# Ledger of designs, part 17: VH-VL binders against Large ribosomal subunit protein eL28 (rpl28)

Target 1, 132 residues: Large ribosomal subunit protein eL28 (rpl28), of Dictyostelium discoideum (Social amoeba) (q9gs21)
Amino acid sequence: MSQDLVWSIIKKNNAFLKSSHGLTLSAEPGNLRNKNSLKYSGLARRTTIDVAAVNGKVVVSSKIVKKAAFPAQSKKTTTFSTVNTRKTARFVKTLATQYAPELRAAALGRLHRVQSALRSAKKAAARKAKKN
Below, E stands for the ipSAE of ESMFold2; O stands for the ipSAE of OpenDDE; V2 stands for 0.75 times the mean of E and O plus 0.25 times the DockQ between their complexes.

## First folded at step 4 (VH-VL)

Design Z3_2 (from Z3_1 with heavy chain D100E A104Y M105F; framework fv_zigakibart)
Fold by ESMFold2-Fast, scan of step 4:
Formats: C-alpha cells, sequence, structure tokens
Structure Z3_2 (fold): chain C 132 residues (1-132), chain A 118 residues (1-118), chain B 107 residues (1-107)
C-alpha cells in the first residue's frame, strides 16, 4: 500500500469515526479569508490542506503543485495518533510553511479542534466501558 | 482522455458580440479552474481571466473587465467566454485552458479564431 | 504587472545542437515559471512547470532551471520535432503573463 492511497482505502472500508468532519483550507485567489486584506493582492500557490478525524486518528492531507499525470491522485495523506500532538503540529507547521504560509494559523487551529474532539470521544468511551 | 473542444471560427462586424464555448471531457469538470487566453495573429499569448466551475467565481485581467464575461454550465461540462463591443484589435485565436494546481495550463482547447472586420 | 522577456526572439539551429533560451522576469518570482511549446496552427503544450519540473511524456532532452528573475529552457540535443515557438509564463501574481516567445528555426 502506498501512502498516496491510504485515505482512499480507509474511506472505502468505512473506517471513519461517526462524528468525523473534514476541514479544507486553500490559498486560492479570491479566498473568503481575506477580511484584513483590501491591502492584500496577488496569487498564492494553490494548495489545499485538509485535517480530519478518521477512525480515532488524525489524518492530514494536502493537494500541492503536481504533475498532470493523475489528477485524482494529487492528494497525499499522513496519519497521526492523537497522543502525539507535538509531532502532528510540527508536520502541519512544516507543510503550511512550505506550501501556504497564510493558512498556517487556521490549519493549526483546526488540528487542535480535531485532536480535542478525538480525546473527548476516547474519554467518553472509557467512561462507558467502566460502567459495564 | 482529457479533452477540451471549442466552438468553430467566427467572423463578426465591429460592435457585435461573440460567445465561444469550451466543452470538457475525460475529467471531473468542477475540480479544475478554466482560463481563457488569446493570441493575436503573429503575437504572443495574453491571459484574459479564469472561472472556477465549482462556484462560478471569476477573475479577469483588468484589460478585459467589462469587455469579457466568463460563465460555465456544470451539467454540460462547458465553459463560455463572451466578448462584447468587438473591435478590429480583438481579432485573435481564443483558447480555453485547464488550470493545473499552480496556475499553469496542462490541457488546452484547439482554439477558436475570431475575426473582426468590415 | 510582471513583464517576462525572452531571449533570443529567434534562434537558428541544426539537429543535434544544444540550444538554450532565456526568460527574465521584471521582479523576483521564486520558481513560479512554466514553459510551453507551440507549433504552427496548434495550441501550446506544457513542457515544464515550477521552473524545472519536467511534465510526463516530455522527452528528457528538455530541461529547465533558474529561480528569482532568470530562467532557462535547454534542449540538450535538438531533434526535428523541436522546431517550434517556446513561451515562458509566470504564475507568481495576477495578471498571469507570458514572454513574447522564442522561435526556433532550422539553420
Amino acid sequence: as target 1 above (132 residues)
Amino acid sequence: QVQLVQSGAEVKKPGASVKVSCKASGYTFTDYWMHWVRQAPGQGLEWMGYINPSGGDTKYNEKFKGKATMTSDTSASTAYMELSSLRSDDTAVYYCARDEWGFYFDYWGQGTTVTVSS
Amino acid sequence: DIVMTQSPSTLSASVGDRVTITCKASQSISSYVAWYQQKPGKAPKLLISDASDLQSGVPSRFSGSGSGTEFTLTISSLQPDDFATYFCQQWDSYPLTFGQGTKLEIK
């Protein structure tokens, strides 16, 4: 299995957390994120960064500048445990810094929310198990 | 597999309008932005603008604001570019081109020749 | 607007020659340059993206290099199929702009 297909395989096998929600962030021209930004103009690299909860884990995916060989496979994914917040945050920071610096704060905020939700779900499951 | 097929050549009088179509096939039409680029006879390439077929969002080169209108029909997988108040200096080959992530163009239509003369 | 200037405007060469064409941007554009080949009566074809990234199906004799303001397209051993016009394009800022083109002709 290649890393490029991990997301697709997980999705097809229905291994997603029930309350899982993806957030897609882009550095596209015309992005709604320009509230401070009658001052901003110009073109950012067209990069999409997605952070989602999948089967109790954090999945970070990106579409970056790619060759036109297989457009459907331009998305790369990396899966992280919820207990290694530092490693996941460092990866997201590095990814955003390389491809879309303007999305860094938003991507890290989304990561924090996803990790928090997964930890809460784990605690709820543990409490239910303890009752039984 | 990926193809962009444009409408046929047009001959117009000054002051008329022309609408060029670009039918996409072989990919998901809403996944890629569509740009329009023109080339006057013996001249270089000039970027006109783009449309995002997913939301209908457009961006125009300042030179073409109020002159060109870009639209798309997602059901037909077709992009359109209408040019109004035609002048002789609008004589050119008009291309649609698919935006590869990174704002360069991996696939181009065959071009539509628009001739404006009296 | 970023102005892209190509040199030379016309280049005469023979099959087997090493040819280099240059593209200069009026301001720094990092690596945000693409190169296209256009044959008479046809649409342009993407050869290179992001200054040096060779597109799938493009022969390995083509290569791109450069960053900042100066970029080059090189054909290491010219073939008959390579006689065409070549354009550079910046994608650093709007409006997107192209060089004026370099016509590669038979000597």
Scores: ipSAE 0.008, ipTM 0.535, lowest interface PAE 12.9, mean pLDDT 77

Design Z3_3 (from Z3_1 with heavy chain W101Y F103W M105F Y107I; framework fv_zigakibart)
Fold by ESMFold2-Fast, scan of step 4:
Structure Z3_3 (fold): chain C 132 residues (1-132), chain A 118 residues (1-118), chain B 107 residues (1-107)
Amino acid sequence: as target 1 above (132 residues)
Amino acid sequence: QVQLVQSGAEVKKPGASVKVSCKASGYTFTDYWMHWVRQAPGQGLEWMGYINPSGGDTKYNEKFKGKATMTSDTSASTAYMELSSLRSDDTAVYYCARDDYGWAFDIWGQGTTVTVSS
Amino acid sequence: DIVMTQSPSTLSASVGDRVTITCKASQSISSYVAWYQQKPGKAPKLLISDASDLQSGVPSRFSGSGSGTEFTLTISSLQPDDFATYFCQQWDSYPLTFGQGTKLEIK
């Protein structure tokens, strides 16, 4: 049943995504809290939500795994070009709320940290530009 | 056809080690986690652990930590499970099984009988 | 660990009978139960996942139901090919655990 799906909120290593040099993201307390969640098979293979900063943009990655097996192509990545809190928050809320309301607060908290880091980085870049 | 083919039966002495293989075919090996389950004679099924072939990360049942080692060879599409310091109570049929994304074991190997005999 | 308890441990039945096997979890596991059939000398075969989802190729006489802590596997009209051992398994949390098995034998 879809309402019984648990969406794991995992901050993944962005090994395959370009990393923005100089961005610092805070660790989230309890981001492994659901390590024994409804679907133990895991972090990489079941339904997941990940929020990261890549090249000055917010990247939200989701993978929805149906009861039937799904290949890696089931993973969907959505990129938000600006730090638009309303649009990005709505997207994250939708992903979390549909199947695991318990994870909603954690996903939104992570998004807030990512957006805050991006704003700080942009302000730092602006200060450097004005000096040089 | 999707299938898992395991290595043949083994007879070992106490204190020896054994390494069981599980060769996958008919699907992309790295797309699915592989688990190991054993069944002692006349007993039920006991979960040992899993390996994620995509990164090699593993999770073990506490009973098998330090006893079992799971590895995989992506180029050969083969998963391995090694048992060390064998005792008579390790006599069992060992199965590899494919994880259908947390729903079930949808494909099973045929099993490898390991007999520990003095 | 979640303990899965099956009842009965042994069940005697005749061809054509309706048979029900029960599986109880020591804590709520939503619908995250799979059922397997095992014949002597063979690997287990998946019958049902997510408590009630029949695996492709499994005869429609097999059905599953339940949620929370109590689950059932039903065979609506036993066939000779159905005499085997049946196992339930939880997919809620680590470590994964199985019921002790129900042996279905000829009456």
Scores: ipSAE 0.006, ipTM 0.532, lowest interface PAE 13.5, mean pLDDT 77

Design Z3_4 (framework fv_zigakibart)
Fold by ESMFold2-Fast, scan of step 4:
Structure Z3_4 (fold): chain C 132 residues (1-132), chain A 117 residues (1-117), chain B 107 residues (1-107)
Amino acid sequence: as target 1 above (132 residues)
Amino acid sequence: QVQLVQSGAEVKKPGASVKVSCKASGYTFTDYWMHWVRQAPGQGLEWMGYINPSGGDTKYNEKFKGKATMTSDTSASTAYMELSSLRSDDTAVYYCARGDWGFFDYWGQGTTVTVSS
Amino acid sequence: DIVMTQSPSTLSASVGDRVTITCKASQSISSYVAWYQQKPGKAPKLLISDASDLQSGVPSRFSGSGSGTEFTLTISSLQPDDFATYFCQQWDSYPLTFGQGTKLEIK
C-alpha cells in the first residue's frame, strides 16, 4: 500500500483549560476562581508529534512551540526504516521526553501500530508475489 | 544580540510619580511580552504586571492596580512603567524583563527608585 | 496566590561540592517553574525554564527537576562563579510568584 496515514498527538493542556474553563467561566461570573488555573500566556500552546508511514518507511515529525519566542515553531522530520525498530523507538522516546513527557506512552503506542501496519503490508505483498 | 536598556536612577518625594523606560533592541519588539518586576533593598523579587506590545493589553498584580500603569511605544521599541502616589516602601530596583509564557529570558539592568522626604 | 517556598535560605558550600536547592509550591503547578541566578548589583539571569529546560549558554553543571509541587535546582560541581542568590518562580497562574531566594555562599 502507497497510502499515507497520519496521526497527531496534541498536547492539549492550555487549549483544554481555555476552551472548557476559561470561556465558560467568562460567561458565568460566579465561577471566577477557576481562572487562576489558566496558563499565563492566554494563548493555546501546542506541541505535536506525528508518526506516519511514507513509502514503506516510518516518518516522525515534530512541531515544537518555543515558550520564549512568538511565534516560535520548529518543525523536524526524521525518516526510519522498518528494520531498525529499537533506534526508532529510542528516538521517539527521547523526543517525547524532551518536549512532551505526558505524550510519551501514546507516541510509542502509535509508533508500534505504524510499524506493525507496515510489516503486515510488506508480508501481504510478499505472500501475493509468492502465489504467482 | 538582545538588549533591554532602562532609564537612570530616580529620587522622588512621597506623593510624586515616576516613569521608568525600557528600550528593547536585537529582536522584534511586538513578538514578546514585557514584564515589570521590582526588588526592594535586600528583599526578593515581586512581579508587577505585563504589557503585550502587539495588542497593548496589560495585566497587573492586584497589589499594583491603580498604582502602576504600563504602556509601550512600538515605533520606539520602548516599554514604560509609571508608578504614582509614591511611598517610602516603593523604594526598590525596578526591572523590565522579556517573556512570552511567564518566565523571563532577558532582563534590563534595573532602575533604582528611591523615595525619601 | 501560589506561594513558593525555597529551602534552604542560606547554603554554605565549597568549590567542587554538589549542591541542591528545593522549591515547594502551595498547589500543583505541573512543570511551570523557572530558576534564576542573581549576583549582587545585577539583574537576575534565567538558568532553567519549564522545570528542566536548560537555557542556552548556561553551564551543564546546572540542572532542574521536579513536577507538581516539589522542584529542585542542582549544581553538580560548584564553581567560584556560582556563588550567588538563586530564585525559583512559578508561571502556572497569576499573579506570577517567586520563592524567597537561596543565598549560596563560600564555606
Scores: ipSAE 0.000, ipTM 0.521, lowest interface PAE 15.1, mean pLDDT 77

Design Z3_5 (framework fv_zigakibart)
Fold by ESMFold2-Fast, scan of step 4:
Structure Z3_5 (fold): chain C 132 residues (1-132), chain A 119 residues (1-119), chain B 107 residues (1-107)
Amino acid sequence: as target 1 above (132 residues)
Amino acid sequence: QVQLVQSGAEVKKPGASVKVSCKASGYTFTDYWMHWVRQAPGQGLEWMGYINPSGGDTKYNEKFKGKATMTSDTSASTAYMELSSLRSDDTAVYYCARDSDWGYAFDIWGQGTTVTVSS
Amino acid sequence: DIVMTQSPSTLSASVGDRVTITCKASQSISSYVAWYQQKPGKAPKLLISDASDLQSGVPSRFSGSGSGTEFTLTISSLQPDDFATYFCQQWDSYPLTFGQGTKLEIK
């Protein structure tokens, strides 16, 4: 099973703290769940998972396509605060396990980097507030 | 507290349309998808679809495509479901339900709106 | 569509009993099952998500288990407030589907 990693943001993680852009992870799982099933034979699947920082919060989005030629599902977006790190990690892990298990480690790594960037930004803001 | 409050019961003639409202309070309306589920008398629960209030994106159960229309008003924190060309088999209690933080389970439900279609 | 089949359709029990309700999926759905309680004239209440994750405010006597195609909801010591109809729901694939329900009645 092949997978593609597509970057939709600048290399520095702190750059997206002020933007709505995020990392896009894509996979082509092609009949992985129902091998030897005529119902899913020849059916291509594509999943994208976006994890980004938007307005100081972690936003996780997913989009699933059952056929390469047609979008099958709307993008689902869930917003988390940095204080809900375990809940957010569990959500990302289950989402990846359900739709793109080969991307699970990469998606969790991305989440960790996004959360670390948000924590660093809070620390930097607190340091600047020192003078007031 | 987190609540979903639906509009009152409706009695309609075959061929009419009905629009049910669902007003959210106690949370940020645009952070959660809103689903619609119906329950015919003496029958089980049937998923109709969802609307994402932050973008207006919808997903319908194929059975309800062209029959149900879901909309939302973010300034009023209200979701709507309009059912057209009513038939007697549309008689049911219609629920709005909030998508949970985990998966696609429904953690908060409206009280339900009874729609009766009779000649 | 994924078909969810519940058994039994009706279950008679006494306060203090341990009761188990079963839900079978027509294909593997991992742990992607939720359980609801519905009392007459009321909306359903979410009890369990992701097969075994007890929701906040739900009594600990409720528990869920299972994976793949067979799932169970257990009430370890039945209380008067527990007599209701119970539904399972899969969220593996669209359309989302529910079991037909299990009515828990006083014996």
Scores: ipSAE 0.006, ipTM 0.548, lowest interface PAE 12.9, mean pLDDT 78

Design Z3_6 (framework fv_zigakibart)
Fold by ESMFold2-Fast, scan of step 4:
Parts: structure tokens; C-alpha cells; sequence
Structure Z3_6 (fold): chain C 132 residues (1-132), chain A 119 residues (1-119), chain B 107 residues (1-107)
């Protein structure tokens, strides 16, 4: 019943360019001729922080770009309930502060979006169950 | 206070097995991968493998496949490493170590467990 | 397996000295190197990750540099607490491997 929703936040490697103002990986779809700059930034990135909704839970993942071709072997994952927003926010803040401070606000924004989407899905499911 | 506390020293005879424990505290045990590293007397460090406590999936250094077994108990926040068919050259200090999220470097280490194999 | 070779194997220095330890990989490992300090009878302590990323709580006199196959750990002004053995570690490929260690001794 639930959807898997994913948002990614990326730390850029050795980039003297585009280090201004909170970088995220939600690349603009549709203009493949124009080559979205954030999409190609992933090729030079070192680590990523992903926040996703999986099976009704919030999943925070980190992975090393060098081993992105083997996600199952390089991906580190922690699962949280949507009702434990403080615990999840603390975890995300700690990760961002230690490894990518410039992504802190963006990471928290992604988390809020994922949590809101999961709550909306839960309320919609409860509403339909009540009608029957 | 993030801490890893290991079981005490062991003395074993050749052919025996030993099981070392590593109890985590001060953080959520399932949030970080746990690695095992050994160090023979006066020697360098040798990586043995890791376990992901969240799912129990493991990865071993080929040298230790079939000889070392890594497990974890999430209710006890404890990781285990069992080494079988002990030989004299297995005499070493065995460490558990917590993985960084941004890489495979170890930010928190257990105090070490000395395993001595002698006949 | 990627072989990590440290030089020198032993280094004698005085308090206040600038010391440099080198670590060479048998193949390119980008910046996937960590540095550790180990004192007698104790577990290793992480100093630097990702070649140059100083761990929280580690004094700023420690720094790391390098990429590819050659990496360096520098202590800008040696303190008494710094006499220890230092290890580099690669995490580019499995199995993870360490250098043989560099013992830093009082001159």
C-alpha cells in the first residue's frame, strides 16, 4: 500500500565550484539535452545521505561513491518510525554536522518531507478503512 | 558516552574455538556496522570482516572465511566473533570497532581481547 | 589485495619538531585513507579519515594530505603525548588493509 519515496543529499568531492548554498540531488527531470548540473555532480561526489520512506518507515542511508556500483555492500542504513521525529532529526543532524555541514538544512528538509508524506499516506489509509 | 566493552582474555589449546564478545553502549547498536580487527604481538593490524547488526549480513576477509563467524544480538547490543580450529599463529589481541557512516574507518574501538593459543 | 607501505618504520624526534610519515598504496585508492595513533597496551585511535578529514577532538597540529598512491600524516609541532605508533588504512577495496606502522620515538 505504501510508496517508496526517496530524496538524496550529496557532498561534492574536491569542488571549488558550486559550493554555495546547500546542495541537493533532486535533479530536474525532462531536460536530458541540457544535462542537469546536480545530476552530474554525483559522478564527483564522495558520500551521500539518502532519506527515504520504505515499508511505512523512515530510512536514512549513507554510501560511498567509489562503491556505488555495489550499493548492498557499501550502503549503511538506519530505520526510524515517523513518530520518533526527534530521534531521527538528531541522527540526521549528527551525520550532517560531522560529514557535510553544508547539507544540514537540506537534509532536515528532506526528512520533514519524507515524514509528512508518510503521515499523509497513513491518514489516507485510515480514512478509507473507516469508510468501509 | 559511546563505548565498546569486550570480554576478558582467553587461553586456548590448538584445535579449540574461542568466542569474543563486544557490548555496545551510548548509541543505537543497529545504526553502525561492527568490524573485527586483530593484532599479533608486536605486529600490525589485520582486518577480519564486518557485520551489519541491523540485518545480520556479514563480509569476511577471504583469509577468515570458514574460520571466523561473526554474529550479533540486538536485544543485548552485543556483537560476537568466534574463531575455530585455533593455531599458535592465532595468538593476538582481537578488537571490535565501529564503522564511520561516511567511510570504512573506525571511530570507536573496544579495549581488545587477548587470545593466547598454546599447547 | 592493496598493500600499504609506510615510511619510515621508526622515527626519532624531539618535542617541538615537525614530523612527517608517508604511506604508499600499491594501486590508486583516491583519498580513501584513514590514519590511526596507537599507544602501548591500548586500542588504536582514529586521527584522520578520507586522507585529510580531521576527527573531532584531535589536535589541529595533526594533518593529512595526498591522493592516489601517496599519503602523508604531518604533526606540525610534536608534543610529549604524540610519541606512539601510527598506522594508515585504505578502504578503497576489500579486504581493508593497514600499513605496517611507524613508531615515533623520543630522540
Amino acid sequence: as target 1 above (132 residues)
Amino acid sequence: QVQLVQSGAEVKKPGASVKVSCKASGYTFTDYWMHWVRQAPGQGLEWMGYINPSGGDTKYNEKFKGKATMTSDTSASTAYMELSSLRSDDTAVYYCARDLWSGFAFDIWGQGTTVTVSS
Amino acid sequence: DIVMTQSPSTLSASVGDRVTITCKASQSISSYVAWYQQKPGKAPKLLISDASDLQSGVPSRFSGSGSGTEFTLTISSLQPDDFATYFCQQWDSYPLTFGQGTKLEIK
Scores: ipSAE 0.007, ipTM 0.583, lowest interface PAE 9.3, mean pLDDT 78

## First folded at step 5 (VH-VL; framework fv_ecleralimab)

Design T1 (from Q36 with light chain K30Y; at its last look DockQ between E and O 0.44; V2 from the best seeds 0.00; counts 0 for: pae E 4.6 > 2)
Fold by ESMFold2, look of step 5:
Structure T1 (fold): chain C 132 residues (1-132), chain A 120 residues (1-120), chain B 107 residues (1-107)
Amino acid sequence: as target 1 above (132 residues)
Amino acid sequence: EVQLVESGGGLVKPGGSLRLSCAASGFTFSDAWMHWVRQAPGKGLEWVGHIKSKTDGGTTDYAAPVKGRFTISRDDSKNTLYLQMNSLKTEDTAVYYCARDDWGFAMDYWGQGTLVTVSS
Amino acid sequence: SYELTQPLSVSVALGQTARITCSGDNIGSYSVHWYQQKPGQAPVLVIYDDSDRPSGIPERFSGSNSGNTATLTISRAQAGDEADYYCQVWDYSSDYVFGGGTKLTVL
């Protein structure tokens, strides 16, 4: 199995995953359930959480609107390897519990779907590399 | 046994630079997130910053007082964490600890610390 | 910006129960960690995730967290428990935040 061939397949699948699971499937960045409701929309002036696959990794991004310090809005992006599943789940759960408890279930559900998609893409790439 | 050993502390003039090292052993350093925490003499603990594992992107975050002046780096081949401190100020005088982050965003192992004194 | 407030000092009689508080706005929605620091030594993690003990920490150390207050409880206080105690959270916007520390004196 050639490492160059494996990289080519992974890069192709990563582009597809970004198009299919990240920014392309939702008209609103940060919309965790692909709904147009104000509660879950990234375009509203509320706390948002987005979980997506980017370049074969899990990327969690958010816009945090603090109650205590209004000008202290925080936009942040954190990247996790697929092998660090416990830390990723802890991060998403903790972030949602702190700032957007109404989004916790949706964010964790999105995380599980993203992780499943990344696992499936890696298996497909590995099968094609072995076949060739 | 997990061990963290800081070195490189000393006396430096304001505006100067200093590089701290933290030698790690007893765990897979390349998988760990690592922190610097400081403590001014007689004062409390203050987070300085962290660096993620390479597998988690290898990126850094810093506390506001040190942004733009301090740089955290790691060399996984040497199991070593670094803190480059530039444009040092007298308020940077402290014992500097390195610490390991477990999966729960807590610091479960600490080094003994190294003293940095910024004085003219 | 997220702030944690601890009392400056707490005293306890030998063999009695000490309680050290850590106050923060809605701290009950955070995971609170506690560190013990003896003079001239590095901090040691004694409680994580509000109430869990790392291996090697005696069961007389316990913790709780609800509302605006987290509490470290040390039952059957011993002379060796005399130390500074810090609470800490990870806050998404402020990153790692420590309380100011509490000096525990065993009388």
Scores: ipSAE 0.217, ipTM 0.710, lowest interface PAE 4.6, mean pLDDT 82
Fold by OpenDDE, look of step 5:
Structure T1 (fold): chain C 132 residues (1-132), chain A 120 residues (1-120), chain B 107 residues (1-107)
Amino acid sequence: as target 1 above (132 residues)
Amino acid sequence: EVQLVESGGGLVKPGGSLRLSCAASGFTFSDAWMHWVRQAPGKGLEWVGHIKSKTDGGTTDYAAPVKGRFTISRDDSKNTLYLQMNSLKTEDTAVYYCARDDWGFAMDYWGQGTLVTVSS
Amino acid sequence: SYELTQPLSVSVALGQTARITCSGDNIGSYSVHWYQQKPGQAPVLVIYDDSDRPSGIPERFSGSNSGNTATLTISRAQAGDEADYYCQVWDYSSDYVFGGGTKLTVL
């Protein structure tokens, strides 16, 4: 099934749609910008990239379909600490460039946000620890 | 100063096993991704595999020719990288280098290598 | 699998500029690293991320990468520059990929 066909089916009806201030957003995995569009759809796209924070780590997930004729989807997950931002950025950049160049900016943007959030959380935890 | 010293190379028969070690010093070993790269006599460099830092998940990847036969591991308490080689083939004959990856998918420091010869 | 192609050999006169190429499909989208290997020695990283030099590497070494070709440039070639040079990239599908290497001869 083509991603266009899938999109036509799910764009108005899926479990991840959220309404906020008159806008329809999506919380689906693989949606780097939480936009309800084919470009960012983690459900409809054959190739997806996701960046998330899990247990204080950066987790990059990818679903890559190499050939349209072979639906064999390979899902890969790679974990990074927040210590080496360069490696993580390089990984995301390379991955996107190779398999989803249209998502490169979005992926790097998400990475930045995730890393920032993790740093903030760490600082908050440290502050709390000092007060106790 | 960063130092990497390989050991454990030698002569082994086809089908045999060998374990290589790489002793690291001069940097925080536990934070480093480590690689094995080999070079057959008179040939070019060939990536064998890598192991990530524990903080990055400690996962391993291998080149297709060695996948299922070679295992990379590390002991951070000993600052040592290992390469367990099983079911060795003649085409595995090479100098085996350990290398550090600190720059992001590049090897910035290399050991002097240890020779593995697989021959009947 | 992703492949990198290098010329087998390059010659340069002493004091002249050597250029070693590394070709790959859309290699300009990759980060290319270069290694120098002298006879009987381990490889040494001389360029990383297309054009950056590690500490201790002379400014005579420079790198560029665009389109389908990355280039290592060695200006004012010295006798000590005679070595094998390898380009390398990381590909998500093919993992770490080395070129076949180029033997640089200084005449």
Scores: ipSAE 0.493, ipTM 0.850, lowest interface PAE 1.3, mean pLDDT 92
ESMFold2 (binder alone), look of step 5: mean pLDDT 93; pTM 0.952

Design T3 (from Q36 with heavy chain H50Y, light chain S31Y; at its last look DockQ between E and O 0.46; V2 from the best seeds 0.00; counts 0 for: pae E 6.8 > 2)
Fold by ESMFold2, look of step 5:
Structure T3 (fold): chain C 132 residues (1-132), chain A 120 residues (1-120), chain B 107 residues (1-107)
Amino acid sequence: as target 1 above (132 residues)
Amino acid sequence: EVQLVESGGGLVKPGGSLRLSCAASGFTFSDAWMHWVRQAPGKGLEWVGYIKSKTDGGTTDYAAPVKGRFTISRDDSKNTLYLQMNSLKTEDTAVYYCARDDWGFAMDYWGQGTLVTVSS
Amino acid sequence: SYELTQPLSVSVALGQTARITCSGDNIGSKYVHWYQQKPGQAPVLVIYDDSDRPSGIPERFSGSNSGNTATLTISRAQAGDEADYYCQVWDYSSDYVFGGGTKLTVL
């Protein structure tokens, strides 16, 4: 099944698919300061981990605030196929455990919801393809 | 049986170029992330870079010492991984291994390596 | 730049238990993998995910990981266990990181 067809069905049936940069729906885990950032008192910095569906694939995006010098923070994006669910979960778990343990449960829960939505959309597309 | 066979190693002068190949068999090559790892004579293992599986978008990343000089590519129709090495330096002298990373961020199968010597 | 530290060498008497350490900041929050490399040969994965054995690796190879230290344990050491051993992690900032290696000698 074509990822373009799957994506069109997902957009019709899933509120997660809206974004300002195309088809991505992203939710930050909150706007509160990071509990583990007491060393950064007086500085407004935030570590984020976002998990979203983009074009039928899972995309993990992160911005990591470090106390170390240059670069103090960086943004990274990693894309995973829906068939690599175990590798995707390991990536998200390891990333959150090391850099934002307070976000671990939320990031994994978001990943589960995104993966479930993609599975549901693929099942619906397969039923429509057989009907035609 | 999983097999990885590197080729293309040899002697090259500093500033030169060399292209390594890794022929893969016994697994679905397009589903695997593939790595290059090198080992200077008498030294430890050093990660060079990887290329993601075709199913994960096929993008690459590199260790800092080789970034901008080395290019990893794959041809899934030939089950072959490549390493293009440009602007070679004497510190690039090493045995170069290709390795498979199926899912676990570990290298579960390795080739026997090919020697690259960069010397005047 | 994430770093892993291993002892340069470890010696063990035949039939005794060898322990090879791998130290890193918060390594207990990572999955640690171990490779065996005999002279002139490619590395072989002997432990993955801290403590799991690939198919074909004898049960006398085991691993643990907590705090700042991961350990490879080889019980009932045999002459054929003489090799270099490398730990490895995946780290978000440094990608794939190997330890410096430990030469195991079996007496």
Scores: ipSAE 0.055, ipTM 0.670, lowest interface PAE 6.8, mean pLDDT 80
Fold by OpenDDE, look of step 5:
Structure T3 (fold): chain C 132 residues (1-132), chain A 120 residues (1-120), chain B 107 residues (1-107)
Amino acid sequence: as target 1 above (132 residues)
Amino acid sequence: EVQLVESGGGLVKPGGSLRLSCAASGFTFSDAWMHWVRQAPGKGLEWVGYIKSKTDGGTTDYAAPVKGRFTISRDDSKNTLYLQMNSLKTEDTAVYYCARDDWGFAMDYWGQGTLVTVSS
Amino acid sequence: SYELTQPLSVSVALGQTARITCSGDNIGSKYVHWYQQKPGQAPVLVIYDDSDRPSGIPERFSGSNSGNTATLTISRAQAGDEADYYCQVWDYSSDYVFGGGTKLTVL
């Protein structure tokens, strides 16, 4: 099934749609900008990249379809610490450039936000620990 | 100065097992991704596998020819990388290098290698 | 599987410029790394991320990558540059991939 066809089916009706201030957003995995569009749809796109925080670490997930004839490529997940951001950024950049260049900016942006959030959380935890 | 020193190479019969070690110094070993790369006599470099740092999950991956037979592990307390080789084949004959990956998917430091010869 | 293709050998006259190519499908979208290996020695990283040089590597070594071909350029070739050179990339499906290597001869 083509991604266009899938999109036509799910764009107005899926479990991840959220309304906020008159806008329709999406919380679906693989949606790097939470935008309800084919470009960022983690559900409809054949190739997806996701960056998330899991257990204080950065997790990069990807679904990559190289050829239309081989849709059954499994999702790959790679975990990174927040200590060395260079390798993580390189990985995301490389991955996106190779398989989804249109998502490169969004993926790197998400990475930055995730890393920032993790750092903030760590600092907050440290502050709490000092007060006790 | 970064140093990597491989050991444990030698002669082994087909079907046999061998464990290689790589002693690391001059850097924070626990933070580094580490690789094994091999080179058959007169041939090119062939990636064998890697192990990530503990902070990055400590996961491993292997080249198809060695998958299921080779196991990479590490002891951070000893700054040592290991390659357990089981069910060895003649085509596994090579110099085995350990290498550090600190630049993002490039090996920036290499050991001098240890020779493994699989022969009947 | 992803594959990298290098010429088996390249010759360069002393003081001239050598160019070693590494070809792969859409390799320009990948970061290419280069290693030098002299006889009886371990490989040494000479270029990483297409064009960056590690500390201690002479400026004579440079790299470029576009389209389907990456190139290692060695200007003002010296006798000591005679070695095998390998390109390497990371690929999502194939993990770490080395080229077949190129023997550089300095004449």
Scores: ipSAE 0.250, ipTM 0.785, lowest interface PAE 2.2, mean pLDDT 90
ESMFold2 (binder alone), look of step 5: mean pLDDT 93; pTM 0.944

